# VH-VL binders against SWR1-complex protein 7 (SWC7), part 16

Target 1, 125 residues: SWR1-complex protein 7 (SWC7), of Kluyveromyces lactis (q6cpf9)
Amino acid sequence: MSTQNDSIALLLLQITLYHQQELAHADSSLSLDELLVEPIVDNTVVEKFTSHSMVQIYAPELAPLNIRSIKGLISDLFTNTNIQEPKNLITLANHYYSERLNYLQEEKIPELIQQMKDEYRKLAE
Below, E stands for the ipSAE of ESMFold2; O stands for the ipSAE of OpenDDE; V2 stands for 0.75 times the mean of E and O plus 0.25 times the DockQ between their complexes.

## First folded at step 8 (VH-VL)

Design x03 (from w01 with heavy chain V103Y T104K; framework fv_enfortumab; at its last look DockQ between E and O 0.32; V2 from the best seeds 0.00; counts 0 for: pae O 9.4 > 2)
Fold by OpenDDE, look of step 8:
Structure x03 (fold): chain C 125 residues (1-125), chain A 126 residues (1-126), chain B 107 residues (1-107)
Amino acid sequence: as target 1 above (125 residues)
Amino acid sequence: EVQLVESGGGLVQPGGSLRLSCAASGFTFSSYSMNWVRQAPGKGLEWVSYISSSGDYIYYADSVKGRFTISRDNAKNSLSLQMNSLRDEDTAVYYCARESTSYKGWLHTYYGMDVWGQGTTVTVSS
Amino acid sequence: DIQMTQSPSSVSASVGDRVTITCRASQGIRSWLAWYQQKPGKAPKFLIYKASSLQSGVPSRFSGSGSGTDFTLTISSLQPEDFATYYCQQANRYPYTFGGGTKVEIK
């Protein structure tokens, strides 16, 4: 199973990042800076991720994953993502956001435009 | 104008139930965490419950855990507090209060409770 | 839970006086402290956040200081509208806790 799919990876990072923000808000004794590098992954993160429609639709193989597996996926993102910046949830999220944006601009949107053109031609015939 | 208006207070017997509501206006309700704070007659302020902007994170004071339920409807700009198994010590004016928070990207800074309603009175008595 | 102890519980003062209210936390809360003003029959009013930052619209005669466990609210020159009860509140962790309040009364 891979989270190298940019959209799914980004989702996981965003859910995790949001969770850290909420935890830090709830307990100011927690260091957000530390949580961004070593995030707390609990059942809340697991539930939000595995139940998300994007996961269920585009990566259903990740839906049944448990907390250990999710921790592993997050750890994998930290260890195997190639960025120049120091690695934390924000820089990782920014990376995958950028990758997603590039995909949309360079591949997805042109594809959709082509599909629209094709359909228009069909209708014109 | 930024405003919070509580309602639903009243007289109830011990063991009874009551549902408080807080109507928000003048700001993007869904962007703010909300709190309930109460004040017994002649006493100080006591925090009761917190709910995050999305509703995903909820916290309670130990004194109300298992008895009170906080909820929100962002589409209706509404905050609620369901109070069950009410006790005499729950007698108080109940305030809803907005948390003041600044945002910069994923980062935020907590300020305090910058907007309060006028309060609604709950009296628990036989 | 973090206990917040305010002192004094009440203070009598005259217009123009310097008034100082202290708040002590049972454990370190860094700068996660807010101050509120409450007048009889009214909801609390937000005054200060982060121990020393003045909320917009609050008169400059109000100031806050401190960090860790000991905090102070100061009114440099008491005005007639300042007679009220003041509360400190820690936001270091849940549950949020308030001080017992300090009533500033007219002498």
Scores: ipSAE 0.015, ipTM 0.645, lowest interface PAE 9.4, mean pLDDT 89
Fold by ESMFold2, look of step 8:
Parts: sequence; C-alpha cells; structure tokens
Structure x03 (fold): chain C 125 residues (1-125), chain A 126 residues (1-126), chain B 107 residues (1-107)
Amino acid sequence: as target 1 above (125 residues)
Amino acid sequence: EVQLVESGGGLVQPGGSLRLSCAASGFTFSSYSMNWVRQAPGKGLEWVSYISSSGDYIYYADSVKGRFTISRDNAKNSLSLQMNSLRDEDTAVYYCARESTSYKGWLHTYYGMDVWGQGTTVTVSS
Amino acid sequence: DIQMTQSPSSVSASVGDRVTITCRASQGIRSWLAWYQQKPGKAPKFLIYKASSLQSGVPSRFSGSGSGTDFTLTISSLQPEDFATYYCQQANRYPYTFGGGTKVEIK
C-alpha cells in the first residue's frame, strides 16, 4: 500500500482502538483484551472516520462509506496485514506506524535534503 | 495559566431548570475530556457526568441520568451542564474538572482530574 | 458501580506525625486510583494518580501504595498545610466514585 494508505489505515486503527477502550471502560461485561482482536465497529467509529479531515482531504472516496464498508476495511486490515506478532489493534497500529516512519527516514527526508542542496547550488551559480 | 471558571448557579424551585457553564483558558480545551463533580453541603464528592474531547462519548451518574445533559463547544472553549427536573438532593457546589490526558503507547489513560474550577453553587429549595 | 470505602473518617494528629489513610474498593480496580486533598471552601487538589505516582508540585512526604482493592495514602511527616480532607477516587470504570473522605485535623 502507498504511504497515504498507511496513514489512513493507521487513522482507522487508532479511532477503532480508542472506541474499544471507551466501551470497555463503560461496560464491565466487555474485555479490552477480547475487543483488541475482535473489535466492535458501530456508527461512532464510522462517523469519526468518514468525517475526519485526513479522510476528507486525502481519501475523499472513503467519506461516503457505510458501516458495512468500514467493517470491511477493518476486516481487510486483519486479513491482509502480514506481521509476525499475534494480530490485534495494537500490533497492527505498530506495523503501520513503522511503515510510515520507514518511508520518512528512507525516502522523504533524503529527498528534502537533496532539494535543499539543489537550492544552494543555484544560489552559487 | 490553566484555569476553569464555572458560572450559572443559583436558587431554583424543585422541578425547575438551570444551566451551568464552565469557561476554559490556558490550554487546548478541545484536546481534553471534561467532568462535572458535585459536593452537597457537608458531604463528600460525587461524580456527575463526563464528556470526551470530541463530544462523542458521554456518561452520567444514575442519579442524574435523563435529567441532566452535558455538552461542550470546542470553538468557544466552553463546557455546559443543562439541569432539568431539579430535586432537593441536587443542592451542591458543582465543579468543572479536566481529565488528565496521556497515552501509554496507543492506549488512552484514565488518571483522574488534574484541574478543577472554583465551583458554582446550586440550591434547590421549595 | 464500584463502592470506595475510606477509613478512618477523621484523624487528630500533630505536626510531624506519620498519617496513614486507607481506601478499599468493592471490586478490583487494578492501580486506577487517584488521591485528592481538599481544604475548606476550596476545590479539590490532585495529589496522586495510578495509586502511587506523585502529581507535579506535590511534596515528597506524600506517597501512595496498593493495587487491586486495598490502597494507602501516607504523609510521612505532617506539616501545618496538610490539615485537610483527603478523598480517594477510582478511575477503573464509569461511573467514577469517591471514598467518603478522611479529615486530618490538628490534635
């Protein structure tokens, strides 16, 4: 997936994870450990994700998605993300954070440094 | 200079209504969950209501559920508590309190209330 | 709801005394416990979070301990400014609940 897709995936995971914490904090019958592997996805998650400025600006095609589609996106993250650790919302979030960090360190920062060097070269001409 | 200032307290008859406000300054209000806590004369502290930073999560004590409504306006740095069907037992000093916000990795923490206002007094008297 | 039982209800003590206040939860709350100090006519002041972590600006003579259901606040050497009422509060689940308070007063 592209670097924007990694950022959008991380956003969805973060929104979903926060929701599980609040559900478990409010309802003693819910276990956070269980919710981390099989999260409850309801209209709160859907509304927070689809209305988020990052989605509106960088992935507007996702803004009109309904709850079935958002559940599908989350299911896809669990199914398609290849990691060694047991899969849960935290280990998935760690993965997408690491992918984003690696892109910045290996590609974007060196590119910016080169742009700055090019600017100084032009000034010297 | 982090501060919370409550207002809107007063004397009301049983069955009446009152709206409390809390003005926040000195911090990014929209980043913090907020609480109302009350203290009846000569009594201890009682938690009343909670609202998350975005306003998406709202909880009430059973004693006020259905009668009180918490809300926030992040553009105005304001927290509100609409109190309807007031009873004698609602007589108290009402505090606005900021929940301490932190994360441990990806998990939000629940540390308690680190900033309190001075309180506003509500008296329900027949 | 999680009931918090705080004891003693009051304690008479002298400056320099070691004061111990206990708080018991009706069910396990892990370490999600806070302590507050309240002086007459003032709002509560946040002292301790997560059972044992001292809030910034709180003197080191204050300490907290415990986990599960049994918790303790200790003032190692009572100072004149420490005469106040102390409350514990669980943060493990909504609704947040407080202990009944412990009034620390001059002997």
Scores: ipSAE 0.484, ipTM 0.823, lowest interface PAE 2.5, mean pLDDT 91
ESMFold2 (binder alone), look of step 8: mean pLDDT 90; pTM 0.926

Design x04 (framework fv_libivirumab; at its last look DockQ between E and O 0.03; V2 from the best seeds 0.00; counts 0 for: pae E 15.4 > 2, placed apart)
Fold by ESMFold2, look of step 8:
Structure x04 (fold): chain C 125 residues (1-125), chain A 126 residues (1-126), chain B 112 residues (1-112)
Amino acid sequence: as target 1 above (125 residues)
Amino acid sequence: QVQLVESGGGVVRPGRSLRLSCAASGFTFSSYSMNWVRQAPGKGLEWVAYISSDGDYKYYRDSVKGRFTISRDDSKNTLYLQMNSLRTEDTAVYYCARESTSVTGWLHTYYGMDVWGLGTTVTVSS
Amino acid sequence: DIVMTQSPLSLSVTPGEPASISCRSSQSLLHSNGYNYLDWYLQKPGHSPQLLIYLGSNRASGVPDRFSGSGSGTEYTLKISRVEAEDVGVYYCMQALRYPYTFGQGTKLEIK
């Protein structure tokens, strides 16, 4: 999965997770522990995800997706993400967050530092 | 081949009920969202109701809300429309339509209502 | 509800000539994602509707390339580059942005 895909996956998981917390807070008959493994996906999740600037910029093909398609994306994340921990919205989100941090630490920040060094050297001439 | 066949239409008086069925074949019915669309005699198309693939999400046009109930039985590959308190303005040909998406990896794409049934006629008259 | 308005409501075309059908929506169908949530359907005489175009400009499977969709925002156009006898029927635009989905009034295409 590319770095853009990891960020989009993280976004979807975070929006979904926050929504489950809202639902469980508002309705005592809903168990957050159960929602973490089998989330309720409604129009709130769909609208927040498809209208988000990250989706608009980096994954515009996802923006027209309806609720069924968004549920399918979440299901695919549960099925296809390889982690050692028991799978739920939190452990999946942590996985993609860690992958994004690892990219920044190991790839992007060193690249940016080198770009700044190159610009400084050019100006010093 | 992918196919949808409606049944259960007929002639009834106002205030009565009908249940429409839509039999699906040639595809994995449980993977698709479904719609009902109707067409009054000599008139255009009118969307009526939607049900998600898991059956959890149902939407209706305002004129039928509270009177019509969309449902599905995935073990029988069948979509239903229960129509209560029928009115003369409900007279139409009723089509079921499959809402197509694709799932490859984690990418989904909307393709519209790509498969339609043959329609079943509902006539509400006194 | 988003109101869809088609023009013309009736169109008579000589075979081999182009045809153009317009569809206007009461609200923009262009999502900030860049997609236009507009479909086109054809209902041939005595038949069920069939999908022609989805998301403004994408041809459905099996639809001839003489059909094309264009437009954005509140104005959309279906074009047939060379009308054939088999193209006779009623054409509907539909917005798929919000429930309830809503159709235009239909445009009847006939051969002169």
Scores: ipSAE 0.000, ipTM 0.535, lowest interface PAE 15.4, mean pLDDT 85
Fold by OpenDDE, look of step 8:
Structure x04 (fold): chain C 125 residues (1-125), chain A 126 residues (1-126), chain B 112 residues (1-112)
Amino acid sequence: as target 1 above (125 residues)
Amino acid sequence: QVQLVESGGGVVRPGRSLRLSCAASGFTFSSYSMNWVRQAPGKGLEWVAYISSDGDYKYYRDSVKGRFTISRDDSKNTLYLQMNSLRTEDTAVYYCARESTSVTGWLHTYYGMDVWGLGTTVTVSS
Amino acid sequence: DIVMTQSPLSLSVTPGEPASISCRSSQSLLHSNGYNYLDWYLQKPGHSPQLLIYLGSNRASGVPDRFSGSGSGTEYTLKISRVEAEDVGVYYCMQALRYPYTFGQGTKLEIK
């Protein structure tokens, strides 16, 4: 359950991060370095996130969220994530990617391997 | 073979509309951002419009804002440029160009417009 | 908009001799990621533009090693160590740091 949240968090960060990069190219008054710390969250981010199949399937409760709520989620990620590095969209993304990777390696993959073994056993009988 | 083929050019009067198409083949079209670049007769290159790989981001040169619309249909591997309210100064060969990018450390790295079409000619004249 | 200025606008070169084209930008093209967002394109007569150099100094696939790009900030140079007949055409620098992307005026390279 926490892992699923990590995946959703990572998705949000990825979408937000990409958005900042595009904005920085479009507006000369914007600095990517600043946006990585204080990202702009608008309807583009909200629509992209809430309409994503991953959100609709694994976190449908987030699908109806508006800009304010999404801003809140991102703010919470900045506030509640415990990392040693200075907090920005990249370091946060690295954190949640790492968390997901650990989950896959330690729990999900072993689970799948076990399932495969069980199926193989059944076929062998 | 990686290829872009433009079509839809022609001769039109000012104020008319024209829709250009760019058919992509030989690569995963949906993974690439695309550009339109034009070249007036005997002149240099001029960037016109950009569309991101996911289609969520579109940018235009000021002179075509409100008149031109860039879009894509990934199911058809096709890039479009809807050109409305055409002006004589829009006369040019229009190229579609693939913008190559890669993600490094969550950041998109730019690799230039590495694939260009042969161009399609648009002539706006009274 | 970022203004790109090329020099010279025309160049006549004897085959086998080197050539150099300069490009200046009105603003620095150095991104915070450490790359200079400056491309060089060649348009051969009767052909579409083709990418030569991206991000200031990286040769595109298939581009001969006689082509090289250098520079940073607001000053850039494209060099051809040994000009060949097939190098005839118009060379353009382009900044891709910000929208709108903007090209230089172009430099026409001819063979003497």
Scores: ipSAE 0.624, ipTM 0.882, lowest interface PAE 0.8, mean pLDDT 94
ESMFold2 (binder alone), look of step 8: mean pLDDT 94; pTM 0.956

Design x05 (from x04 with heavy chain T109Y, light chain S32R; framework fv_libivirumab; at its last look DockQ between E and O 0.83; V2 from the best seeds 0.00; counts 0 for: pae E 3.2 > 2)
Fold by ESMFold2, look of step 8:
Structure x05 (fold): chain C 125 residues (1-125), chain A 126 residues (1-126), chain B 112 residues (1-112)
Amino acid sequence: as target 1 above (125 residues)
Amino acid sequence: QVQLVESGGGVVRPGRSLRLSCAASGFTFSSYSMNWVRQAPGKGLEWVAYISSDGDYKYYRDSVKGRFTISRDDSKNTLYLQMNSLRTEDTAVYYCARESTSVTGWLHYYYGMDVWGLGTTVTVSS
Amino acid sequence: DIVMTQSPLSLSVTPGEPASISCRSSQSLLHRNGYNYLDWYLQKPGHSPQLLIYLGSNRASGVPDRFSGSGSGTEYTLKISRVEAEDVGVYYCMQALRYPYTFGQGTKLEIK
């Protein structure tokens, strides 16, 4: 499911990004700029992602994944996401957010408008 | 409107435990990181502990690590501080404080501890 | 831990006159994002602390414009352009760059 894949990818990126900010704030030896490119992925990220309701409902196959698998998903996002700017957690998050917004504007909202027109026509006899 | 109310303070002997509560109202509690700050009689302010909005990041000042546990129950809009093995130097008024945050470009920015409770008094004596 | 040092520790000011409080940190509070992670708090007699200034120079909601914060790196100043009776209390600077958050010793401001 393409639209749900974008939402799940964005979720993982947001959880991972927030984690880097907290780590860098708590530990002066960590640089946020470096973490945005090579994030630390530990059990906190894994538990937050796999227990999240979006994962449980829309991607239940991801719920039993371990840390190695979650690191793999993040690595795949860096490798497979096709964007122009240098890849980091922020630019990747921007990409998936924009893809979801474009879907809403160009496909989902027009589909709902047509559904409402069809319901109106049916009611009018 | 926005309000924090602490409770659970009291007078105890060294080595005993207390649990402080901080009831939040008038805002979306689950969206905010929270802090405990204390003030010994006649003394200045001292930060004690922090918990992130999701509850997954907890930090403590060294003098309370291993003895105090910060926690939150978002379903009850309540922040907690479990204080074990209390010492006389833990005697203070304990405040809970909300940490204000703004999000820009996926980054979370700190904007101070903008809401404070009235405090609850803990006395560890004899 | 980052040590915060305030001066003066006590200040007596005639109403209507300016006041200035200094805060020095043992390490730079300037983050690479360009912000100085230094707050100012006021504790009025018998009250809990209240936020005055965050990130070095930004006034918190409801704080009068006679309060201003300035400084960068390791040295910061809180200024009150015209002291009023309601301004009495203890002023604290605090760094929020690193855990543990640390406060200065406080500056007691009195009228007269």
Scores: ipSAE 0.387, ipTM 0.797, lowest interface PAE 3.2, mean pLDDT 91
Fold by OpenDDE, look of step 8:
Structure x05 (fold): chain C 125 residues (1-125), chain A 126 residues (1-126), chain B 112 residues (1-112)
Amino acid sequence: as target 1 above (125 residues)
Amino acid sequence: QVQLVESGGGVVRPGRSLRLSCAASGFTFSSYSMNWVRQAPGKGLEWVAYISSDGDYKYYRDSVKGRFTISRDDSKNTLYLQMNSLRTEDTAVYYCARESTSVTGWLHYYYGMDVWGLGTTVTVSS
Amino acid sequence: DIVMTQSPLSLSVTPGEPASISCRSSQSLLHRNGYNYLDWYLQKPGHSPQLLIYLGSNRASGVPDRFSGSGSGTEYTLKISRVEAEDVGVYYCMQALRYPYTFGQGTKLEIK
């Protein structure tokens, strides 16, 4: 899975997770613990995700997705993500956050530092 | 300083509409969820509506559902309450209140309504 | 809806003496995160409400340490260790666990 995909996955999980928390506040019949495992995906989640600038820029192919497709993406995250902990929206989000963090620390930041050094060298010449 | 200022109150007949505004200053308005709370003359406090910081979530007390609409314009640092089909029982001082929240880990935490406006009076009378 | 019940509805206190207000909820206000979603607000005469205590026991910024909140589940208490003249007003408890947020009836505190 590409680093961009990890970022998009994290975004989807964050949006979905926040949604569950709001729903649990609004409906006493809903259990947050259950929603963390079987989240409700509706138009609010779809709209927030597909209209997000990060999706528009880095994953425009996801912009036209509907509820069914978004539910499928979330389901795929639950199925295909390899973590030691029991899978829920929080543990999945932690995983993809860690992946993103590792990418930034090991690849992106060093790359930027190198670019800065190169530019500084050019200016010094 | 942090401040909320309500406006738009007045005297109207039942069935009419009124739009309240709440102007925020002194803080990053877009980062906070907002509430409307009202108080009928000589009565206690009554929660009316909530809107999330991102505006995606709105909740209402049952007695105002379908009649009231809460909204926000972050570019203007303003909270609104559109009140339609007003009833005599809607008569009250309407306060806007900032709800402080924080995210720890992936969970949202609540810190109360820590900032209140001075209120604007709505009177619905025949 | 969660029903909030305060007691007493009014009390008269001699300055310097302590005061205690009770608040009961029809459902537990204990959240899975371990906090009780119960606030205390004070509305002084002719003023807007102000936050005193949030999440059961946390004192809001600027609130004197004379004020303290305690309790869990369905029973909560606001205590004022030594009442002062500026403490006059109506105190409200409010649950923020679920929508709709609901307030107690209010407790009017007066000075003897």
Scores: ipSAE 0.337, ipTM 0.809, lowest interface PAE 1.5, mean pLDDT 92
ESMFold2 (binder alone), look of step 8: mean pLDDT 93; pTM 0.953

## First folded at step 9 (VH-VL; framework fv_enfortumab)

Design y01 (from x02 with heavy chain L107Y; at its last look DockQ between E and O 0.84; V2 from the best seeds 0.00; counts 0 for: pae E 2.002 > 2)
Fold by OpenDDE, look of step 9:
Structure y01 (fold): chain C 125 residues (1-125), chain A 126 residues (1-126), chain B 107 residues (1-107)
Amino acid sequence: as target 1 above (125 residues)
Amino acid sequence: EVQLVESGGGLVQPGGSLRLSCAASGFTFSSYSMNWVRQAPGKGLEWVSYISSDSDYIYYADSVKGRFTISRDNAKNSLSLQMNSLRDEDTAVYYCARESTSVTGWYHTYYGMDVWGQGTTVTVSS
Amino acid sequence: DIQMTQSPSSVSASVGDRVTITCRASQGIRSWLAWYQQKPGKAPKFLIYKASSLQSGVPSRFSGSGSGTDFTLTISSLQPEDFATYYCQQANRYPYTFGGGTKVEIK
């Protein structure tokens, strides 16, 4: 999975997770523990995700997705993410957060530093 | 200074409408969920409505569902409560109140309503 | 809905007294309970959250305890400025619900 996809995946998980918390808070018949494993995906999640600036800018191909496709994306995250059990929205979010952090520290920041050095060298010439 | 100031209260006939406003200052309004809480004369506190920071989540007390509409304008640091089909039992001081929340890891924690306005009085009289 | 039963409805006390107010929830609310103080003609003041955590600026003579369904607010030594009405509020579920209030008045 690309680094860009990791950020988008994290966003989707954050939105979905927060939604589960709100639903569990609003409905006594719902268990947050269960929702963390089998989350409810509805129009609120879809609208919040597809309208998010991060999606609009970095993954515009996801902007037109519907509930079914978003459910599919979340399902794929559960299925294809290689983490130790238990697998739930929290552990998945932690995984993608860590992946994002690692990318920033090991690749993106060093790249930017190098670019800055190169530009500085050019200006000094 | 963190402050909430309600306005819009007044006297209205049963079946009438009022729009309450709450002006926020001294904090990042768009980062906080907001509530309306009311208190009838000589009575206790009654939660009326909740709106999340981004307006994605809205909840109402059963007593006001279908009649009241909560909204916010984060650009103007403003909270509103549109009250329609007012009843005698809606007579109360209406407070806007900020939720104090924190995020630990991925969990949102509600602490309580840490900032309140001075209240605005709504009187529904037949 | 979660009903909050607060007791007593009123209590007469003197300065220096220990005052205890009880709040019972109709179902388990874990530690999602807040306490407020309200004086006549004023807005409620936030005192305690998560059943036992004191809000910043609140005197240490105030304390909260409990979990599940039974909760208590204690004023260890009542001061003149503490005469007021106190409310508990559950934040475990929407709709948020308050106790009926306890008026602490001068004996």
Scores: ipSAE 0.606, ipTM 0.867, lowest interface PAE 1.0, mean pLDDT 93
Fold by ESMFold2, look of step 9:
Structure y01 (fold): chain C 125 residues (1-125), chain A 126 residues (1-126), chain B 107 residues (1-107)
Amino acid sequence: as target 1 above (125 residues)
Amino acid sequence: EVQLVESGGGLVQPGGSLRLSCAASGFTFSSYSMNWVRQAPGKGLEWVSYISSDSDYIYYADSVKGRFTISRDNAKNSLSLQMNSLRDEDTAVYYCARESTSVTGWYHTYYGMDVWGQGTTVTVSS
Amino acid sequence: DIQMTQSPSSVSASVGDRVTITCRASQGIRSWLAWYQQKPGKAPKFLIYKASSLQSGVPSRFSGSGSGTDFTLTISSLQPEDFATYYCQQANRYPYTFGGGTKVEIK
């Protein structure tokens, strides 16, 4: 279950990070380096996240969340994620990407391989 | 073959309006940000407007802000530029151009415009 | 806005010559600079992105260099098809801005 939470966390971080890049690209008074640690979260981030198919399919309880709640989720990622690097949107994204890859490699792929072996044995019987 | 084709140019009086269209083919249009760039006769290139692949990020040059509106229809593979309150200085060839963006790590990078149409001519003359 | 100053405004050159065009940004743009070639009556053609990366299909005689504020496009051995106007463009921030162009013409 935590693997879906990691994928949802990564999605929110990716959407949030890209938004900071566009904001800094459009406004010379904004520093991307500062935004990486204290991101601006507005309705664009909220709409992109809550309407995303991955949220709609795998975390539909998050789809009705408002801007205050989404800011809270991002703040929770900064507070609760334990990593050795200084925390910013990039290092947090790297963390959740790595956790997703570890799940696929250690748990899901072996499970799928076993399911395929089981289906092959049933067809042979 | 990747292709962009502009249309809708013509002669218009100052204060008039035109709507330019750009038809895209040979690539997944909905995956690319798009630009309008113009070139006045005998002059250099001037960026006009940008729209992201999902239309969530839209920007204009100061010279056209409030008068021009960029839009896209991803279902029809089309980009549009609505031009209102046209002025003599808007006379130009208008190009649609595909943004060449990339992702390095988690950063999106902005490389420029890798595919251009042949342009459509707008003449604003009294 | 980031002003792009391109020089020279024109170059007279012969086939086989090395041609150098410079572009200066009014503030740092890191390496987010593109170069374009434009022939009369044609749309611009994308040559170089990220200051020094050659777009697919562009001949290796074209090269770009620079970072920060000062950038150079070099044509190592000018060919007949290279007579054109060249533009730099910064992609570091909106609004995107172009240099004034450099016309490379036959001597």
Scores: ipSAE 0.539, ipTM 0.821, lowest interface PAE 2.0, mean pLDDT 91
ESMFold2 (binder alone), look of step 9: mean pLDDT 90; pTM 0.924

